# VHH binders against q9y6x5, part 28

Target 1, 379 residues: q9y6x5
Amino acid sequence: LPPKLLLVSFDGFRADYLKNYEFPHLQNFIKEGVLVEHVKNVFITKTFPNHYSIVTGLYEESHGIVANSMYDAVTKKHFSDSNDKDPFWWNEAVPIWVTNQLQENRSSAAAMWPGTDVPIHDTISSYFMNYNSSVSFEERLNNITMWLNNSNPPVTFATLYWEEPDASGHKYGPEDKENMSRVLKKIDDLIGDLVQRLKMLGLWENLNVIITSDHGMTQCSQDRLINLDSCIDHSYYTLIDLSPVAAILPKINRTEVYNKLKNCSPHMNVYLKEDIPNRFYYQHNDRIQPIILVADEGWTIVLNESSQKLGDHGYDNSLPSMHPFLAAHGPAFHKGYKHSTINIVDIYPMMCHILGLKPHPNNGTFGHTKCLLVDQWCI

## First folded at step 18 (VHH)

Design ib12
Fold by OpenDDE, look of step 19:
Structure ib12 (fold): chain B 379 residues (1-379), chain A 123 residues (1-123)
Amino acid sequence: as target 1 above (379 residues)
Amino acid sequence: QLQLVETGGGLVKPGGSLRLSCVVSGFTFSSYHMAWVRQAPGKELEWVSTISGSGGYTYYERSVKGRFTISTDNAKNTLYLQMSSLKPEDTAVYYCARTQYKYSGEWTPFDYWGQGTQVTVSS
């Protein structure tokens, strides 16, 4: 049988939730498969960038999805949730579902994974759902599993996306034990439903399944705000993205804008584009604005408004609170194996290997995931 | 064409209960996240609660958590807000509206508001 892979993302699933809450279904999934406890994601630790990094193996500066909100100075185009369908933004990379679908006798399916409803390199997933947050997990799962079972050519790669626990994390904060326990219980139940569905359909033993996330969540507070209006007038810049990483497009001399911002708060680092730390791999793209502001963990950049979010993400990707996990099950994976950490870009070459695809040039290291795979030597 | 109609408001004593209803016509509310918002006299609009289109997830403003329950009846295309342990500070016009969750973690602006229903909590 040709190898098949289902990639599942629960948005905003912080890695240490596994240590602080109970997940009987997920733990069973892990027990029969593998776990990577921490996945170091890409900077910025936001939804669009990290989901595209998972499926391309590239850092933001390379795949071109550098934030949830972007601006291109040459074309004057804007990217956002409400304007994410232009292939212009996605075509700087080739996501794995495109690579897979271009192979003979293969097709791809997607349930609301970012970018899957856009023709990238003139190729769109053979099966996909337009993004709608109101569509149930069950309906998404039903469509995905139907496509995995009944498609011709066969679906060999599928993605499934779900918005929780991100939405709840933002609403309640990750440290709200009462509310987050309820939400995470629901997530675990969804994983149970996933496993049950696969078993009922006879897919469980032959389908490779990866369950992961794009980022974690940190606790925010009204006591930890950075008000930009206290430092610089709105007329001096255009805000492309706000918090916790602000993208600043100066309307006056860049140096003047920088000087007004550099000492705005002791809890915020201000970088000229050329001075962005190399470890972020967030410099070599025209879509990165001339100045970026990076708030410290748990601090929120605001204008003359108060933040309603009690949790947020997008902070330094070295912070454990920003890290998701990765669990996997299937014929390609060991059983009962746990690994400490990988980079999020490492997932791509692993998936390519599982599917027998030649990977595009990428920033991942296949060696980092060898110990997860039954057909590889673990050093 | 599209319409939201709120009902169930009234005068109640502190500690009392009310059940608000919002009947939707012109669209299927299960295709959206449905929310209750309220506006007290002289105050800004305040979010109260949201329920996912599928009904699987609910969200509450901190001050109403444990006292209010949001729910839906798919067969009736109706949104509900069960309010208990009402306080004078809950006095407001209550509106139902629709929204959606975005990849960015933001919510779309509310649209297609009803006329609202007055809730007055007074001794």
Scores: ipSAE 0.827, ipTM 0.924, lowest interface PAE 0.6, mean pLDDT 96
Fold by ESMFold2, fold request of step 22:
Structure ib12 (fold): chain B 379 residues (1-379), chain A 123 residues (1-123)
Amino acid sequence: as target 1 above (379 residues)
Amino acid sequence: QLQLVETGGGLVKPGGSLRLSCVVSGFTFSSYHMAWVRQAPGKELEWVSTISGSGGYTYYERSVKGRFTISTDNAKNTLYLQMSSLKPEDTAVYYCARTQYKYSGEWTPFDYWGQGTQVTVSS
């Protein structure tokens, strides 16, 4: 039987939620499988970039999805969550579902993972749902399981995306125990439903399942705003992305724009592109703008307005608040093993190994995940 | 062809209850998120509550928490707002509106609105 893998993302699931809230179903999943307590994600710690890093094994500068809002100066194209379907943006890398379904006797299925409704390299996921956040988890799961059971050629790689706890984390903030407890309890119930559905359909014993996330969430406040309009006239630049990492395209001399911004707030770092810290791996792509502004944790860059968000992400990827977790279960994985940390780019070569795929060139290190896998010499 | 029609408003005494309805046509109701928004005389529009098209997630403004309940009947393409323990400050025109949640963590602007239904809380 060919190896099968289901990759599940619960958006915005901060790693320490596992410690601070009750997850009976997820804890049982972990007990029967493996846990990575902290996954170090890629900078910027945003949804589109990190989901693409998981499935390509590449830093953002290498796969070209460098933010949730982007501008390409050569083509004059704009990327946003309302304008994300142009393959141009995605074609700098080959995601694992494309590689998988180009193999003999294999197909790929997707329930709303970012990019799976785009024809990347003229190839769209064999079975997919167009993105619609209103579709229930149950319907997404039903489609995925139907495709896993009933497709020819067989579906060997499937993705499943869910918007929580990100949506609630933005609305309430991660420190709102009352609302976050309710939301996280519901997510744990969904994980229980997932496992039960897979057992009832006879999929559980031979399917590898990864449950992970793209980033965490930090608390924001109306007391922690950086008002960009107070520091620079809007006529001097084009704003490509705002918070917490602003992307600034100067309309006048770049050094002049930099000098107007450099002392705007002690709670914001201002970088010329060439001065972006090397540890971010966020410099070598034309879609990264000449100046970026990086807010300190919990600070929000605004344009002379208040913000409705009480939680946010996108900050420095060294911050524990930005880190998700990874849990996995299936024939490829040990049972009851806990691992402290991996890099998010390490997930791709691990998945390629599980599926018997040759990985494309990537930034992941297979050795970092060997101890999760039963077929590897770890030591 | 796309329409949102609110009903169920009226005059009610403080402490009373009303149920607002919003019947939609011209789009698949379960494919969107639906909201209630209100505008009191001389005030700005105020968000009240949002429900996912699946009905699985609900969100409430602080002042209505515990008093109002948002719900849907997908078979009837109908959005509801059950209002209880009504106060004079709940007096407003209530609109139903359509939105969507995006990967970026943003809600789209409300792109379609009903005509509104008047709720007046007075003794």
Scores: ipSAE 0.424, ipTM 0.769, lowest interface PAE 2.8, mean pLDDT 92
Fold by ESMFold2, fold request of step 22:
Structure ib12 (fold): chain B 379 residues (1-379), chain A 123 residues (1-123)
Amino acid sequence: as target 1 above (379 residues)
Amino acid sequence: QLQLVETGGGLVKPGGSLRLSCVVSGFTFSSYHMAWVRQAPGKELEWVSTISGSGGYTYYERSVKGRFTISTDNAKNTLYLQMSSLKPEDTAVYYCARTQYKYSGEWTPFDYWGQGTQVTVSS
């Protein structure tokens, strides 16, 4: 049978939720497969960028989705949640579902993974759902499993995206044990439903399944605000993105804007683009603005004194609170193996190996994931 | 024609209960998230609760958590807010409103609102 892979993301699933809450269904999944306890994601630790890094193996500067809000000065185009479907934004890389479905006798399916309803390089996922957050997990799963079972050419790569626990993490904060426990139990039940559905349809034994996430979540507070309007008149710059990594396009001399901001708060780092730390791999793309502001963990950059979010992400990717996990099960994976860490960009070359695809040039290291795979030496 | 119509408001004593209803027409109810928002006399609008279109996820403002329950009946295209242990500070006009959640972690602005129903909590 041809190798098949289902990639599942539960948005905002912080790695240490596994230690701090009970997940009977996910733990059974892990027991019969593999766990990577911490996945080091890419900076900035936001949804669009990290989901694209998973499927391209590239840092954000290399794939061009550098934030959830972007501006391109040459074309004058804006990217946002309401304006994310222009292929222009996505065409700096080739995601794995495009490579997969261009192979003979293969197709790809998608239930709402970011970018899968966009014709990237004139190629859209063979089967897909247009994004709508109100569509239930059950309906997403029913479509994916129907496509896995009934498509010609066969679906060999499928993606499934779910908005929780990200939505609840933003609303309540990760430290709200009562609400997060309730939400995380519901997510574990969905994982149980996923496994049961795959078993009922005869897919479980020959399908590789990866369950992962794009980032974690940190607690925010009204006591930890950085008010930009106290430091600089908003008329001196255009704000492309706000928090926790602000993207600043100066309207006056860039150095003058930098000097007005550099001492604004001890809880915020201010970088000229050329001075962004090399470890972020976040410099070499025109969509990265001339000045960025990076808040400390748990601090929120605002234009006034209030914020409606009690949890947020996007911070420095070295922070454990920003890290998701990865679990996997299927014929390609060992059973009962636990691994400490990989980089999120390592997932792409591993997936290409499982599917028998030649990876495009990328930033991942296949050697980091060899110990997860039955057909590799664990070196 | 899009319509959101709230009913069920009235005068109630502290500690009492009310159930608000919002009957919806002109859009696919389950394709959106629905919210209750209130405005006390002379105060700003305050978000109260949100429910996913399928009814699977609910969100509450801290002061109403444990006292209010949001729910839906898709067969009747109706959103509910069950209010119990009512306090004088719950006095407000209550609106139902439509929203969505986006990849960015943001909720869309409420694009459609009902006309509101008055809730008055006094002895």
Scores: ipSAE 0.487, ipTM 0.781, lowest interface PAE 2.4, mean pLDDT 92

Design ib13
Fold by OpenDDE, look of step 19:
Structure ib13 (fold): chain B 379 residues (1-379), chain A 123 residues (1-123)
Amino acid sequence: as target 1 above (379 residues)
Amino acid sequence: QLQLVETGGGLVKPGGSLRLSCVVSGFTFSSYHMAWVRQAPGKELEWVSTISGSGGYTYYERSVKGRFTISTDNAKNTLYLQMSSLKPEDTAVYYCARTQYKYSGEWTPFDPWGQGTQVTVSS
């Protein structure tokens, strides 16, 4: 029988939460499986880009989901969390559920993972839920596990997505120990529910499960604001994305806009598109705007009318506060093994290997995950 | 079946011009960004130019900006690279590709992978 894999994401689960809070269920999961302590995600460290990187193995400039808010100047189309259903945005890559879905005697399932309710390359998962944040984790879990257990052709790849602890991180800030403890306990309980459900259905021993996240969270403050209105008039540009990475579409000469912004704050780097650092792999896509602003960790770019979050993400992907973790359990993985770091794009070739899929060209390195797998040499 | 076939390379004097073509099959440009990349002997793959699927947006690496022009003919399903003011440093095998992969410099064949076309700039 073909291997099965469930990929689970808890949005905004910062890696060091594992060190600072108690996770009885998750720790038990890890004890019987593997842990990668830090996953270096892609820049920008936002939800849509990183979730698509996980399932494509590509950097943002390649898979085309370059932010949570995008604008295409040629087609005049906009992308946002409320407007994400146009295949135009997703078709620059092939996510793993499509690859899997197209194989004989296999099907894919998805519970609200970004992009899974969109036909990509004219293919959509045999089983999926339309995104609705009001749907409970329990309902999502019930559907996913039902599909994993009863589908024909069998579901061999499934995704499950949950919005916490991201939403709470934004609301309370990651340094609010009281509120975040409550939230993270709930997350751990959900993991407990997941494991229990799998055991009850007889899936636990044979199903490979990856629990991961797309990004972390950093503490923001009213004392760390960058007000663009103090540097440039609104009439001179269109704002495509705001904080902590602003995407600027000039309405006047780009150089003039750049000159007005370049010294706006010592806590913000301003890049022309061609000058974006190579390490971000964030340049070679026309959906990246002519100018981007990158705030320092914990700083928030604001307009006068903007509200502020107490926590945020999207900062430099080298920052530990932006990094999620990866835990895994199943027949493909070792037991009781911990690894320090991988790149988020490395997850894709690993998943392909587990599922016996030929990977599309990608930026991942399979060698980085070999030590997690029982059938590979670990040097 | 996805396929890319590059043509148009050759030997040219410094300051000369060449026009490369890439015929694609199995997909349409409108769904993807297209790119030219090149690799000189003993060197890593280098990104050269990108064009949006619509053809309305182009991007060039700094070293070729102003000298190279990327374009498409959707009716012919062909990608072009017009090269002018060629320099010895432009000597390489040139490949066309979808931009579903960021070339990091590693030489790794993948699907689709064209045969490339040799461009040699020499006096």
Scores: ipSAE 0.007, ipTM 0.210, lowest interface PAE 11.7, mean pLDDT 92
Fold by ESMFold2, look of step 18:
Structure ib13 (fold): chain B 379 residues (1-379), chain A 123 residues (1-123)
Amino acid sequence: as target 1 above (379 residues)
Amino acid sequence: QLQLVETGGGLVKPGGSLRLSCVVSGFTFSSYHMAWVRQAPGKELEWVSTISGSGGYTYYERSVKGRFTISTDNAKNTLYLQMSSLKPEDTAVYYCARTQYKYSGEWTPFDPWGQGTQVTVSS
């Protein structure tokens, strides 16, 4: 039977939640499979960019989804979470589900992973759900398992996306143990339901399952606001994205805008595009604006207003609070193995290996994930 | 025609209880998140509680947690807010409203809104 892979994301699942909360079902999953304790994600540590990095193996500057809000100066197009379906934004890379379903006798299925309801390179996931956050996990899982079991050509790659704990992390903050314990318990129950469903349908023994996330979450506060309107008149720039990484398109001399911003707050770094640190791999795309502002952990950039979020993400990808985990189970994976760290871009070449696909050029390193896999020698 | 109709408001003594209802028509109720929002006289709108379209996730403002319970009856396209241990500061017009959660971590603006129902808590 051809190898099959289910890729699952629980949005905003901070790696240290595993140590600080109880997950009996996830811990059983890990005991019978593998754990990567920290996945170093890509800068900006936001949802659209990191989900696309997982499935392309590319840094944001290379795949073109550089933020949750973008502007392209050549086409004058805008991208946002209410305007994300134009293939133009997604076409700078080839995600794994496209490569997979172009192989002989294979198809791909998707339950709301970002981009899977878009025809990228004129190819949309063979089976998919249009994004709607109100659709239950059970319905998403039912569709995925039905497609995995009953499709011709067979579904060999499937994705499943869930909005928690991101939504609750934003609302309560990661330090709210009472609310986060309740939310994380519900997520663990969903993982238990996932495993039980796969066992009941006869999929569990021959399906590879990856459970991961795109980023973590850090605590915010009304005491940690950076008010841009106190430092610069809004008429001097166009705001493309706000917090915690602001994207600034100057309307006047770029150096003048930079000078007005550079001393605005000791809790914010201001970069001209050419001065963005090389370690971010966040410079070589026209969608990255001429000036970016990067808030310190837990600080929020605002326009003379309060913030309702008690948790946020998007910060420097070196911060442990921004890192998710990865767990996996299936015939390709060892049992009971723990690994400390991989880069999020390493997931793509590993998935290509599991599925027998030739990866497109990418930034991942297959060697970083070898010790997770039974068919590889771990030295 | 989108309609959200709140009922169940009234005058109640401190420590009392009320159950608000919101009957919806003109959209698929379970395809959205639903919320209760309130406004005291001369005050800004205040979010109270939200329930996911799946019914599996509920969210509460800090001051009402443990006293208020949000729920749905999908067969009747009805949203409820069970209010207990009511305080004078809960006095407000209560609106039901529709919203959604997006990939970016943002909630859509509340749209549509109901006409509101008055809740008055006084001795």
Scores: ipSAE 0.662, ipTM 0.856, lowest interface PAE 1.4, mean pLDDT 93
Fold by OpenDDE, second read of step 20:
Structure ib13 (fold): chain B 379 residues (1-379), chain A 123 residues (1-123)
Amino acid sequence: as target 1 above (379 residues)
Amino acid sequence: QLQLVETGGGLVKPGGSLRLSCVVSGFTFSSYHMAWVRQAPGKELEWVSTISGSGGYTYYERSVKGRFTISTDNAKNTLYLQMSSLKPEDTAVYYCARTQYKYSGEWTPFDPWGQGTQVTVSS
């Protein structure tokens, strides 16, 4: 029987939520499995890019999903959450569900995971939901577990995605103990439901389950705003992406635009594309705009508009507030083991190993996850 | 085929209460997150509240938290919004809809939605 793997993402689940809030169901999950306390995600720390990094093992510059909002100057195409179905944006990489789907006597399933409702390299999962965030979390769970339990050929890789606690983090801010406690309680309950359903279906002992997230959340404030309109006329550039990493497409000379922005705020770094720090691995893609602005943690880049967000993400991927966690359970994983940190791109080669798939070239390091796996030596 | 019909709006004094109802047809109510949104004249559409398909999870806009309660009756395929301690600022047309989350951090109504019901709070 081929190994099975369910990859679950709670969007915007900051790693230190595990320390600051109670998660009875998740803790039980961890107790019987493994925990990686901090996962260093990729820059920028946004939803589409990081979810694609998880399933490709690639930095954003390599897989081509470099933001939630993108612009291609050659084709003049735009990418956004409302316009993400063109394979053009996804075809610079091969996600694991495609690799799995192409195997004999195997199939992939997906519930709302970014990119899973797009034919990538002319391949789509046998079982998938068209992305619709209106679909209840329970409905998604029901579908994905049904497919795992009763499919032909059998589903051996499945993805499940939920938009919480990201939505609440944006609205309330991660430091709102009252509201976030309530939200995170519901998240834990969903984990309980997941485990219960898997047990009811007889999948729990044989299914590998990874619960992770794409990024964390930092506290924002109306007192920490960077107004670009104070620094440069809007007619001089096109804004491709705004905060906390702004992508700037100059309409005039790039140097002039840069010079107007470089001293806009002490809480914002301005980079020409060629000067973007190497540690970001965010340079070698045509979809990265000529100028990027990176706000300091907790600062919001705005135009002549007030931000209603009390939390945000997308900042420097070295910031702990941007880091998610990873928990896993199943026959491939140890029980009661905790690990300090891995890179988010390390998840891909691990998943490929679990599934017996040959990984595409990637930026992950399998050695970083060996201690999580029962069939590996921990060095 | 899909239809949402809002009722329960009206004129009420500040501090008063109203209960809005939204009857849904054409889809399984419990399969979707449902939301109330409102729009005042000359203002942008504003998200008010969301309830999960299971009915177990509720979310509120900050300005209505503690005053408004969103709920569902699956047997009646009806969404409710109990409004209390109403303020003039709550004056708007209220709409019910399936709700979509944008990765930008916003809840938006999912088409189709109803014609709305007018809520006016005035002394």
Scores: ipSAE 0.260, ipTM 0.694, lowest interface PAE 1.5, mean pLDDT 94

Design ib14
Fold by OpenDDE, second read of step 20:
Structure ib14 (fold): chain B 379 residues (1-379), chain A 123 residues (1-123)
Amino acid sequence: as target 1 above (379 residues)
Amino acid sequence: QLQLVETGGGLVKPGGSLRLSCVVSGFTFSSYHMAWVRQAPGKELEWVSTISGSGGYTYYERSVKGRFTISTDNAKNTLYLQMSSLKPEDTAVYYCARTQYKYSGEWYPFDLWGQGTQVTVSS
């Protein structure tokens, strides 16, 4: 029988939540499987880009989803949360569910994972849900597990996505222990439901399950604001993305715009596109705008409008507050093993290995995950 | 003109101490994680220690943990390795290098190296 893999994402689950809060169900999951304590995600540390990096093994400049909000100057197209269905944005890479879907006697399933409700390279999962935030976790879980259990050809790869604790992190801030304790308790209960459902269906022992996230969350404050209107007139540029990484499309000479912004705040770095640090792997794509602004951790870039968010993400991907975790369970994984750190792009070659798929060229390193796998040597 | 320059190596007796320095030029090293790597004659490169760009996180190879301390001085653009309780097996050329994260049992290939400084621990 071909191996099966379920990839689950809880959006915005900061890695150190595991140290600061109790997760009885998740800890049981980890006890019988593996844990990577910190996953270094890709820059920028936003939802769409990082979820696509997980399933492609590529940096954002390579897979083309470079932000939650994008603009293409040639086609004049826009990408956003409310406008993400055009294959134009996704076709610069091949996600793992497409690769899997194209195999003989295999199919893919998806519940709300970014990009899964879009035909990419003219291919879409045999079973998928259009994104709808109103659909409960239970309904998503029921559909995914039903497809994993009863489909023909069999579903061998499935994705499941949930919007918490990201939404609550934005609302309360990650340092609100009272509210975040409640939220994270609910997340742990959902993990309990997931495990229970798999056991009831007889899938638990044979299904590989990865639970991860795309990014963390940092505390923001009204006392840490960077107001661009204080530095440059809004008529001189178009704002494509705002905070904490602003994408600037100049309407006047780029150098002039840059000069007006470069000293705007000591808590913000300003880069011409060609001067973006190499470590970000965020330069070689036409969808990256001519100027980007990167706020320091916990700082918010604003216009003459105040932000109500008490938490945010998207910052430098080297910041621990931006890092998610990875836990896994199943036949492919060891039991009771903990690993310190991997890169988020390393997940793709690992998943390909588990599924017996030939990976597309990617930025991941399979060697970084060998210690998690029972069939590999760990040095 | 990207450059890393190590200093501070020398001959020391077992149980002795040395402090290595690495001066950075051409980039802001606080934007990168920095590491010390060593190579003994006839042996493979061995990761020794890493410090995060922020300086908030430090990592050590098992055999040097408790004896070596990595640190930075941003004002001087300098990386340090304080070595104490030195052993003959610590004899190697020590390199500072620009890097990213440490992995359990493994380390990234480095994209920038110094020329190295010789440390010899002998009676």
Scores: ipSAE 0.000, ipTM 0.226, lowest interface PAE 15.8, mean pLDDT 93

